# Ledger of designs, part 13: VH-VL binders against q9m4b5

Target 1, 129 residues: q9m4b5
Amino acid sequence: MQQQGSKSGSEMEVTWEDQQNINIFSRLNNRVHDLDDDIKSAKEKCENLEDAGNELILADEEMVRFQIGEVFAHVPRDDVETKIEEMKEATCKSLEKLEQEKESIVTQMAALKKVLYAKFKDSINLEED

## First folded at step 5 (VH-VL; framework fv_tislelizumab)

Design s39
Fold by ESMFold2-Fast, scan of step 5:
Structure s39 (fold): chain C 129 residues (1-129), chain A 119 residues (1-119), chain B 107 residues (1-107)
Amino acid sequence: as target 1 above (129 residues)
Amino acid sequence: QVQLQESGPGLVKPSETLSLTCTVSGFSISSYYVHWIRQPPGKGLEWIGVIYHSGSTKYNPSLKSRVTISKDTSKNQVSLKLSSVTAADTAVYYCAREGYSSGWLFDYWGQGTTVTVSS
Amino acid sequence: DIVMTQSPDSLAVSLGERATINCKSSQSVSNYVAWYQQKPGQPPKLLINWASYRESGVPDRFSGSGYGTDFTLTISSLQAEDVAVYYCQQYYSTPYTFGQGTKLEIK
């Protein structure tokens, strides 16, 4: 369905407040893009650490081969378990913070879009992604 | 054995575009993140940007308007382009891998290539 | 951007003595801190990541500690080959940022 009606060609007045809201939206939009990449990276790192921890459980040896980049070492299993758990906790905590920040920003962007679109409708182009 | 090797022109004129290539062996750039870092003479390290395994990129905001990072998976190469160069862009440029298996950052670096911006 | 500040800018330590380098972040970075060693004409070499995790092949005299905003790299018994510039780096968020470097010399 289409909205029936005639459109006006009248020029819309852009106030100082409107310009501030547009500027804020642009800054938040840039941050969300950066945040999505950081969240994706953090999720991948969390998953890799979970996989490493699970593989270690299956290796019932006191000394295990541990891959650090392209280097292998024979390391006490307990030491490796401790390091994996520390890394996982740090990464998952940071992931949670990043997700909270994104939720806050997305909420703010939605509020700004409501204000700006109510006044300008299709007369403005709010870049998203 | 993992190796990264930077190559470039050595000398670039002001206002021109700097083009550098990082050639990788021992791993696939489709499976890892590759970063560019630079170091001006007598100065510290500055992160330029990264290209993810997906091909997505992130850049240092201070350089974002001038920087493009791309890759050619068939050649296993990552490229850096920096436009509108000035003397402030004179530096040693490094490419570095973000290590697989979570958080082993910059476990392998190239040897660096020196770029001088001069007429 | 997160600012990483190292102290001191330079340090002279006698052979066999302890060297301590500090790194402070402008906001909490949890334990997302790496330490690098750079010798003249060479790329930086990763020594420590996750604030305290020593990379394979790095001598046990190198250790890292800290959490949040305050981090320390310690060399327990300085050797001649340890003369270098040392950098801390946060990878908690982009852009990744480095400290300004600490030049370590033999006294």
Scores: ipSAE 0.000, ipTM 0.516, lowest interface PAE 14.2, mean pLDDT 80

Design s40
Fold by ESMFold2-Fast, scan of step 5:
Structure s40 (fold): chain C 129 residues (1-129), chain A 119 residues (1-119), chain B 107 residues (1-107)
Amino acid sequence: as target 1 above (129 residues)
Amino acid sequence: QVQLQESGPGLVKPSETLSLTCTVSGFSISSYYVHWIRQPPGKGLEWIGVIYRSGSTKYNPSLKSRVTISKDTSKNQVSLKLSSVTAADTAVYYCAREGYSSGWLFDYWGQGTTVTVSS
Amino acid sequence: DIVMTQSPDSLAVSLGERATINCKSSQSVSNYVAWYQQKPGQPPKLLINWASYRESGVPDRFSGSGYGTDFTLTISSLQAEDVAVYYCQQYYSTPYTFGQGTKLEIK
């Protein structure tokens, strides 16, 4: 039998809604980590394609050296130009899309953080990127 | 508050041009991507194309030679034109927003407008 | 074009039981997959985006999972209101493409 007990921390009750908000925040935070990796990859690719396109603009020769993966090939300039533009459109649009998705998630996380901190104050630690 | 509403003729004759309008309220088409999607009776969904914030467009290759999407930012309207229509173009046509505040992709859809291609 | 293939074409599940719908892409689409619910006479309603994120207001019995080429929508405990056609969609690259749909009915 016990009649006395020690208390540490808050007596504030965690509701179902609070648990749902914490779970949502955790899922969003995990997605932001995945998005950051994808954004870094897409940025590097987009930058490389922009650089390749700029180099091609300065070329005077009909045949240009083009890197496909780890292999260099000599390809007609017009074919390389078309390929670079196609890849740039796909990759840079993907980057824009990833950045917009991250912005949306960060906004949602900020809203959840305000709600949770207002109720729990320093008694909750929300890990963030 | 956010609403999209399609409008246009219910009946179009074969070989003519189909013209539809999507009127939006509660957001600016200058800040969001707007897509057109269609659904033939009893069938699945087919993406037609998108108009970006900049006014640039991207179309489904299967429709690219016949489709034009444009917008009038002063009226907050997006338009779809599809030329040389056939019975295969009979469908419910939807406009939808690609958002980033509530999550992507098509967070808000219009109610759809039915288009029948018939003589 | 990326092809999205759903299975099964139709599914009958008893009330309270688990319903599982699969979606496969012809090439990797990362996590750029959305799931929609469509009832007769209505536009599709977004349920899940980014493969696994449930949209606000969508019941927690709906969940999405997957990455790359294989994706799943799960309804953990079917309710009468869940009778609808479900579509997956990739938005990794244009043209955006949808699965052919799965019709969910109650046994």
Scores: ipSAE 0.007, ipTM 0.525, lowest interface PAE 12.8, mean pLDDT 80

Design s41
Fold by ESMFold2-Fast, scan of step 5:
Structure s41 (fold): chain C 129 residues (1-129), chain A 119 residues (1-119), chain B 107 residues (1-107)
Amino acid sequence: as target 1 above (129 residues)
Amino acid sequence: QVQLQESGPGLVKPSETLSLTCTVSGFSISSYYVHWIRQPPGKGLEWIGVIYYTGTTKYNPSLKSRVTISKDTSKNQVSLKLSSVTAADTAVYYCAREGYSSGWLFDYWGQGTTVTVSS
Amino acid sequence: DIVMTQSPDSLAVSLGERATINCKSSQSVSNYVAWYQQKPGQPPKLLINWASYRESGVPDRFSGSGYGTDFTLTISSLQAEDVAVYYCQQYYSTPYTFGQGTKLEIK
């Protein structure tokens, strides 16, 4: 036999479904926070490789000074171009994937926030940022 | 009362385009994600894709080049278009709502519509 | 793509007996696993989400457990109405994927 009383008569009362939604929001919010750190790291690497590639184009020398972080060498320009392009493609694709994942999570959080906000309004504290 | 109802042709010829419509009542597609799932005769479930309340779509990579999901919010309808069909596309096609009260899962499904691809 | 593999493919259990269905993912899906029940001629019905959370209206004899790659659906005391095909599903990443299904029958 099913029970009737899974919810109360008050709009401000938290139901099992509301608690589940709050828990889901919290999990997604934690994941987006961790993802922001990964995005920041990947973005810095992608930008550094982009900058290195652009400087190489402007150099117009057959042998160039190649430096990423603390690594330093004099190498043929075409070898450096190939290396930078390979690293850039891998790193920037990783960044794109992380950004797409964040967009998906943020969209899910927005939908969930709309449902929870409609019911609880200012009485609910959804920590997003 | 939440209800989803699929409709479309029961028979489609090979190489043609399959077009299905999901009509919903009891909720607005402007506030929910709607998914398409199919089931070939005697086999399991295969996820086709989703359309977000924002209009963003995600598709199964195996079908991505052939599938388009769209919606008409004024009619409260979601549509599935699958091009270049073959016998392998014969299945029962379902639309399902992603319910937030159910935690991102398919809390309501349509009854399904049978599509047979044959000459 | 994440592959979901169920075991066994079919299971016969006596009324009132415990039924256990297993589901393995090819890579970690955290707790983003759902279980569905499907009877002939009907669409699937959501039973369990978040690996262990029972959907509203689902009898308490149904329970789910697991995390990462190994998941289990348990029916503590089988009733006649529980005869169906059961599917696990991951929603950790797209494309969403389902197990092949487990057919549950009365001995």
Scores: ipSAE 0.000, ipTM 0.512, lowest interface PAE 17.2, mean pLDDT 80

Design s42
Fold by ESMFold2-Fast, scan of step 5:
Structure s42 (fold): chain C 129 residues (1-129), chain A 119 residues (1-119), chain B 107 residues (1-107)
Amino acid sequence: as target 1 above (129 residues)
Amino acid sequence: QVQLQESGPGLVKPSETLSLTCTVSGFSISSYYVHWIRQPPGKGLEWIGVIYYSGYTKYNPSLKSRVTISKDTSKNQVSLKLSSVTAADTAVYYCAREGYSSGWLFDYWGQGTTVTVSS
Amino acid sequence: DIVMTQSPDSLAVSLGERATINCKSSQSVSNYVAWYQQKPGQPPKLLINWASYRESGVPDRFSGSGYGTDFTLTISSLQAEDVAVYYCQQYYSTPYTFGQGTKLEIK
C-alpha cells in the first residue's frame, strides 16, 4: 500500500500538494475496488444470461421453466428467448459503462503514480490492492 | 501469499484424456477468475479457457469440443480435462489468476506442469 | 479470432541501449493489451497492462504505448536481467490471443 516520504537519512519533504495527490490516489483506489465488485456482479450476470440463451437454443421443448425471483413459471420458449435477450442487453450495457468508468479512474491513477514516483522514487509504494 | 500449483501426469497416451489440477492458496477461487494457458515446446502461448466466479466457463473455440474446466471451491482447486489428446497437445500447462480486484490480467501464474503425449 | 503479430522475432541490444518491440493486432483492441516477460524455465510475468500501465514492482525502464492496432514495449536502458522472450496479449475479446514472442538478447 501507500507509504509516505523518504525513509532513513532522507531530506525529501512531503508537500501539501503531494499529500493531496496521495489522498486522491487512495480515494481512486477505493473506488476501483467498489467498481470491481460491481463489474464482477454484472459480468457474472451477463455470462449467465448468455449461457442460458445457448442452452435454450439446444432445447426442443415448446415450453420452458423460468425463474423470476421466488416464482417458477412455465412459459412459451419464444417469450423466454425475448426476456433473456432483453436482460442480457441491459446487463451488458451496464457492464460497459462500469468498465469505462474504471478505465478513466485507472488512467488518473497512472498519472498520479508517475508524478509521485518521480519525486519519491523507491520511498513510496502506491499499490492497487 | 498468493500461489498457484499445477499437477497431473507427465505422460499421456494418444486418444486418452488429460487431467490436470491447479491448487491455489492465498485467495479463494470463488472470488477470482482462473485461466488455463499452454505452451508447446519452443512455441508461444495459447489460451485454453477460463472459469468465472459463477462457475460458467468459456473455452478457446479451437479446443471447445475437447476441453472441460471445473472447480471444487471446498478444496480451492480448478481442474482441466482435455479429451482425445494427440502429440499436438504436448506442452507446459499453466493456470493463472485474473487479478479482478484490480482488473488486471494474469497477475499470478503457476510454475507450469509439463505434459508429453506419447505412446 | 484476433491475431497478434510481433516484430522483430528476435533482436540483440547492447547493455544500456534502448530496446523496442512492436505488436500489431488484426483488428482494433482499444487499449486491452498486456505485455509479459518469460525467462527459460519460468512462467510468464506480467509487465504492462492496459497497453501502458506498469505492474507493481516492474522497473520504470519498461514502458508500453499504443492504442487500436499498434502497440510498443520499450526498455529504455537494457540491463542483463532483461534477457528474455517478450509476449504481447489482447484481452479485448475471447479467445484471448498472444503474439508469437520476441527473443531479446545482449550483443
Scores: ipSAE 0.000, ipTM 0.508, lowest interface PAE 17.4, mean pLDDT 81

Design s43
Fold by ESMFold2-Fast, scan of step 5:
Structure s43 (fold): chain C 129 residues (1-129), chain A 119 residues (1-119), chain B 107 residues (1-107)
Amino acid sequence: as target 1 above (129 residues)
Amino acid sequence: QVQLQESGPGLVKPSETLSLTCTVSGFSISSYYVHWIRQPPGKGLEWIGVIYYSGRTKYNPSLKSRVTISKDTSKNQVSLKLSSVTAADTAVYYCAREGYSSGWLFDYWGQGTTVTVSS
Amino acid sequence: DIVMTQSPDSLAVSLGERATINCKSSQSVSNYVAWYQQKPGQPPKLLINWASYRESGVPDRFSGSGYGTDFTLTISSLQAEDVAVYYCQQYYSTPYTFGQGTKLEIK
């Protein structure tokens, strides 16, 4: 290590690396909020598709009746069954990917938090919702 | 009979807030996603945002600082508010439903309402 | 954001001939692509969902294909009423995005 000039630092001096870690934490925290919204939306869509699929299992008609709230629709069973299966597979897999991404980001944030709190202790507050 | 009908002022002054209402019949907004889409004169389609059946919302990042979508389930209405409008917000505004559990995406659209931003 | 790019911007096809419109996404959207037809003064009308599934009431001459990043809408035998602007749309992720549109005209 070589001194570049007069240093009158404290043990809680913010370095360029520390600022980068804080910036990364902020970006990850923003991404987690977006992911939470997407995950909630995907969960609701996946659950609704599961319910529709379960209702279809009991249908024995060529045309099936779907009810969502006050709406009733009669559509060819095979067409609906295929669309529900495709939507369910894709939506539930997308949900899994979003949840995996969130877990990865949360793990990264926890690691950054440990590093930053070890150095700055009570002088830094990393927002995490 | 499924219908969506947009309504609101045809003229809005620059810097004011645009307020539109989508009234639906033949289905409940508690069971479907409802989207707002706009189309400037002679241009293509731009997605504005969605309100989920749960009441959660997602907005186009290009508009998120100015847009609010809300709903009144008792009236079966979805509202769009867009603040600080400029001439670039001149467009036909549509509401459309997403019927994921019935296998349809934007299966029904409103007729559209024309909004002109001019002083 | 996922960018949807259509080609060509405009297409002139003779009555009874095949019309083909292409749509490319900037990243994979699986089969989460819809096609819409829009006539002057009207809202868009859903033709094809899930890349290849024709909506009820849509004539058999309309078909969709594709997966991943490359999608095609085909009209096997053009009719006069098919003159319109056609849009592709991805709904794989928000924000939902549309292609710029393809104007279909009779030659």
Scores: ipSAE 0.006, ipTM 0.526, lowest interface PAE 12.8, mean pLDDT 80

Design s44
Fold by ESMFold2-Fast, scan of step 5:
Structure s44 (fold): chain C 129 residues (1-129), chain A 119 residues (1-119), chain B 107 residues (1-107)
Amino acid sequence: as target 1 above (129 residues)
Amino acid sequence: QVQLQESGPGLVKPSETLSLTCTVSGFSISSYYVHWIRQPPGKGLEWIGVIYYSGDTKYNPSLKSRVTISKDTSKNQVSLKLSSVTAADTAVYYCAREGYSSGWLFDYWGQGTTVTVSS
Amino acid sequence: DIVMTQSPDSLAVSLGERATINCKSSQSVSNYVAWYQQKPGQPPKLLINWASYRESGVPDRFSGSGYGTDFTLTISSLQAEDVAVYYCQQYYSTPYTFGQGTKLEIK
């Protein structure tokens, strides 16, 4: 017959707005992971194309070996240079767009964390890991 | 203002490839997922597939062997190709967007384009 | 694939009365359910997202509820303009799937 409170309630009621914010955060977190993989791939490709272009500029040969899959072709240097520049423009611009998308998503996630942490404090964990 | 608009041939012969284009305005397809959904006459809605910001795609397994979704970011257009069509592919075809920043599902749809498969 | 089943297939309700449409998923979809209204000759219009969140511009008489496998769309006081087919949809996993639709008409 210990003395205990007959109504030992908890304090944090999750509203429909809170649940929507949690759901949006979860969706954004999943998209960030997909986006990170795409950014890594695009960045490596952009860097490789930049390196290939720089190496080509230093070459004195008029014909250059160009690899398509498992096939090597000897192609005029100007044609390879044009192709590398076109691929670089497309890939590096895609990378910029993916990075902008990630920045926007991270900003939105930070805003959602501020709202949710202000209400729930230590009672909620919104880790990206 | 946000708009999506489907276009393509209204009549396709059996065994041919159906090609549709979705032209969007008021947003960039680099910032949104774009989905294709169809509706046969007098029937319900069937999800076909999606193209992500990255250009990656997911297709309904029932259609995967016949479907290709692609995009041209410079033209702000998404394309759907469905090969080896039959009368069962007769439907209204819609494109719709999905947003990530607000948790938007299909908040905007195109008006739909009618495709009839017949000889 | 997750199967979405609506009930009833058709519903006739008097003007000003409450209309209720049910949607059941074959497995838990948490609250990843949307409701759409489709009028003849028009594309579907999003009404409710996240099972219970009304989209901007949608009248207050529309409400959604549910979690897990059982979901409900309610129209508290039916208006003439509400005559349409209503669809539920899960977006918990791909392929996204829709219910078969419920045709709502005035009695």
Scores: ipSAE 0.000, ipTM 0.513, lowest interface PAE 15.4, mean pLDDT 80

Design s45
Fold by ESMFold2-Fast, scan of step 5:
Formats: structure tokens, C-alpha cells, sequence
Structure s45 (fold): chain C 129 residues (1-129), chain A 119 residues (1-119), chain B 107 residues (1-107)
């Protein structure tokens, strides 16, 4: 729970800079939640693509049968393998970027917590969840 | 409060190594990414590379064989070295912070330092 | 490398009128796009990040939109101080790349 600076006569000595740091922490916390959702989605996609790639490696056929709606088609295995690898590369790079961003934000949040807790101690609650 | 300041030689001879320093104040480089970006006269912006809070680096592949970014956290300084310079390396060189404000990218830049490569 | 292409290269707009600058990426960059304003002799200034999030202190006449490959910076009512070169940038993958810039002038 964020302790807001207010005009209601608070006895707490909250400066403009302190309020900015609290606001920044809140934005970072919201971004971490959004990133967690995106990371989860990207991980699931990476796993699905890895599983699809592994299935193709075990297949002995030169042609792979796939379905679009009610239509079945035969596609050269090498073409499907190439497309899966390209999609996996793109998705894994996206996942890496999201994880790097989360690590950066978590580190920044920890730094802000140190500054705010040093001044306000138990009188401020910077809840992450 | 937050400032980045580039410093280095205004003139560098071809084939020599360009060395620039970015000195920061108002924040610690232990908690932020610092990037180097350059701009040739009358042209656009080119990203050179980044040093992460961990000390890991990534470089533009076009410059990777010639560029090194390092930092000294005790002095709050980031350094750029670019070897084997040519006239094409003439540019204004900026350091920029990847910040924690809304958006989280280059929220503060140095004023830039002009480097001319000439004999 | 991801190529960022801006249009137009230069734009003249009357004071108080709407200015629109476009930026296209050669592949999807999600919402990992920033917009910068640069005035002569100054470093670039961050205006918009995450495609549509306005940086603190930036006037509300500036707005960004887009996702994937097509992005737009809009100035709803041009002021004299808005004369500058504007750059888009992707930070979806390294190397980070910038558009070529759009020079905004008063008509």
C-alpha cells in the first residue's frame, strides 16, 4: 500500500522527490506485472515451438501433413522445420528481452526501496503483490 | 541532479584509438544501463553499445571488432574505446542512461563531445 | 538489423495545426519504440517510450501510437518551440536502430 503525500495535514515529511520515487516505484511495479504476463506467454510459445521441432526431428517422412480448418495439405518437412526454427529464434529473442527488462526493473525497484525505507522505515509499504 | 558528461580529445589521428569517458552524477551506474550513441555532422543517430548494471556489454555488430565499453563504479564513470579510427568516425559522441521513468529508455543524455578524425 | 524508416523526411506545418510523423520497422518490434526531439546543438530529448507512453514533463500535445511495424508521433497543435528533428528508435533487438529523422518546420 502506497502512503500518499496529501494536503490533509500529514505529519510525515514527504518531499516532492520522495513522491516522485513512490510514483516511479508504482509504475515499475505495474510494468513488472505486465512483463510477467508477457514472459509467461512467450515461454509457452517457446515450449510449443520446441516441442513441434522435436516432433519433426523424430519423424521419418519427407512430407508433413498439416491441417488448415477442414483442408489437409502435405508440406515438405524441410520447409516446416525452417519455419519453426525461424519462429523459435524470434520468440526466444523476444523472451530474452522481456527477461532482461524484468531483471533491470527489479534491480531498480530494490534501489528505490532502499532509499524510501531508509527515510520512512515501517511508515511506508511498497507492496509488490 | 541527474547529469551525464562526456569528455575526451577533440581531435584524433587516423589509425589511433579514440578514448572517451562519461562521468555521471545524481545516480549510480550500478543500477542503470549506460549507452553510447554517436551522430556524424548533419546525419542521424547510430547506436554504439551498452554496458548493463551487471557490467555485461553489447555492441553494434558493425563496430564490435573495434569497440570496448567498460566502467568504474567507484568513480561512477563509463568509458568507450574505439580502435583504428578513420574519418568515418568523426561525430558527436553521447552517453545516455536507460532510466526508470515511464518508458525506461534514454531519459537523460550527456551534452555530447565532438570528435574529429583528421591528420 | 531492423531498419526504421520515417516519413516524411521533412514537414512544414502552420502554428496551431496538427503534425503527424510516421515510422515503419522492417519487422515487428512489438511496442518497443521511442521518439526523440533534437534541436540544433543539443542532445536528443526523449518524448515517448513504449510506443505511446509520454515521458514526464512532455506536453500533452505530443502523443504516440502504433504496434508491430507501424508507428506514429502526433503533435496536436504545433507551437513555435516544437521546431526540431524527430527520430524514432526501436529497442526490441540489438543493435538498437533509429529512423533517419524528420525535420519539422513552421509553414
Amino acid sequence: as target 1 above (129 residues)
Amino acid sequence: QVQLQESGPGLVKPSETLSLTCTVSGFSISYYYVHWIRQPPGKGLEWIGVIYYSGSTKYNPSLKSRVTISKDTSKNQVSLKLSSVTAADTAVYYCAREGYSSGWLFDYWGQGTTVTVSS
Amino acid sequence: DIVMTQSPDSLAVSLGERATINCKSSQSVSNYVAWYQQKPGQPPKLLINWASYRESGVPDRFSGSGYGTDFTLTISSLQAEDVAVYYCQQYYSTPYTFGQGTKLEIK
Scores: ipSAE 0.006, ipTM 0.528, lowest interface PAE 13.4, mean pLDDT 80

Design s46
Fold by ESMFold2-Fast, scan of step 5:
Structure s46 (fold): chain C 129 residues (1-129), chain A 119 residues (1-119), chain B 107 residues (1-107)
Amino acid sequence: as target 1 above (129 residues)
Amino acid sequence: QVQLQESGPGLVKPSETLSLTCTVSGFSISRYYVHWIRQPPGKGLEWIGVIYYSGSTKYNPSLKSRVTISKDTSKNQVSLKLSSVTAADTAVYYCAREGYSSGWLFDYWGQGTTVTVSS
Amino acid sequence: DIVMTQSPDSLAVSLGERATINCKSSQSVSNYVAWYQQKPGQPPKLLINWASYRESGVPDRFSGSGYGTDFTLTISSLQAEDVAVYYCQQYYSTPYTFGQGTKLEIK
């Protein structure tokens, strides 16, 4: 059983290529939405890292003031700071990659919009979140 | 000392709402992300969702219509509600933090709480 | 959703020998991969993050490598306490997804 497709013959022609471009645009739009959330999340994590770093350093300083038996605890602040900086570097590298991917996708979406709107004009609706 | 502990009823009837609480100590949920992950008996891990320090949430699309994660910063507790449960929701449920020392992923997990969905 | 596939499903290695576990993603996840160890009755324990960054307290015999779609966890010299199920996980995009797990046993 078929749908009534043969009755209409004067609508805007949508080719297989056009449908692929529309599908690609939709996938890229979904990815941009995910990337925006991931970038925002990553930035919030940077704030959490700064806050946590401050809290960990303060907690370590409190331990230094406490006597364990006859020996005072010596907490290696340099080791903690080194680990903090390594994690920040990994964080920043990952943020750069997410931002680069977003730039690439936004550029590709703009190109696809140009192609589709040039052919379909007002007959196509390409919404972005 | 960082600790997370899940709690809630061990038995839930089909079609009811599962309600679990994660109580944390040694850190503030206002400065960390908290996730829920589950593991059915003899199977692998499934991510349920997260609540960010801002209070925003993100859920696994497969569960989004049934799941709600919330928090009470004053009590340092995170809650999970899963509605319309079935036998497929039988699992060990874990809460885990996205932590500074883990390079952003689950550095501390709760011990897990077993939930059985049965009449 | 990004699918994470581990190989092999199970692996038997003699004490002191090298064990390798592979993880493949259905699309590029950059270096956003973590590895977990899970022993019976226990929650998973984070071993490796950012594909190759070993967590504090994790023995040097554990190492991770990979980028894009292919990732490997290596145990250079297997010890008895390493018997566990190992999971890879991507956190490149939500929903976060895990591999099926690889069961590691002593030969």
Scores: ipSAE 0.006, ipTM 0.525, lowest interface PAE 12.9, mean pLDDT 79

Design s47
Fold by ESMFold2-Fast, scan of step 5:
Structure s47 (fold): chain C 129 residues (1-129), chain A 119 residues (1-119), chain B 107 residues (1-107)
Amino acid sequence: as target 1 above (129 residues)
Amino acid sequence: QVQLQESGPGLVKPSETLSLTCTVSGFSISSYWVHWIRQPPGKGLEWIGVIYYSGSTKYNPSLKSRVTISKDTSKNQVSLKLSSVTAADTAVYYCAREGYSSGWLFDYWGQGTTVTVSS
Amino acid sequence: DIVMTQSPDSLAVSLGERATINCKSSQSVSNYVAWYQQKPGQPPKLLINWASYRESGVPDRFSGSGYGTDFTLTISSLQAEDVAVYYCQQYYSTPYTFGQGTKLEIK
């Protein structure tokens, strides 16, 4: 038994449950930050491959000049097209998966923010990168 | 905390439609991807398809003409329908979650439900 | 479709010895590879994701490595409880595809 039985509605108690939610939010925030870097990289690669494919479509030659170090080679256009298409499919699918994971995490973070702000109101500040 | 549980008929006749349900608890299907995977007796694993948190779906091309995956967010359930079944569809059917905590892939699986296609 | 091929199909290793399972993809899958353990009558259990990331609760004797087309799962010191079928999986491109499985047994 406590000697003083008084409590105030403005006094906030952080439960283990609340601390767990704060920890989850922090983990998700770190994950989304890492994902942003990966998304940026994958998006640039996907766009570069799209541009390369478009430039190849405009070429009317069956042989394409390809550079390996200081040596230039002529390779069939169809082989280069196939390689660009394979690389683009792989990279753009990676981008799509990364973006979908980020959207899921952002949705989860928004839900956690609602729960935590409902309890603590202006007493906490959950910042995102 | 997280659980997935498959349910459905154990026996289905050739040419009929197989219907399975995956009931989840401990997470919301509006925030995670749910996949269906199957395993024929004595064989390996075959990916059937996925339903995204948005409700969009993606199917294995080998099954696409026969497969429908849907969900009921209010009941936290995901359903699989496979039409025109044959003996080749005899398998244990699993649902699995794709989550952020495990990196991405199937961190939690259901126990599996056995489906036998026999006349 | 990306084809995943495991080797060997079966492997017998003495208790306490190292077990190595290989997985090869028909095209580059970056590091988008997962490894699963399946015991009789149970669903597969995720062991390794992102080619080398060990899942929480998985013993440290399990490790994964590889990038591109060649991937390896290693058990540094085999325990009796490790007897199972092991599967690799790519999730780089749909449809997701699995290797045919490697059955691990005690010698």
Scores: ipSAE 0.000, ipTM 0.518, lowest interface PAE 14.3, mean pLDDT 80

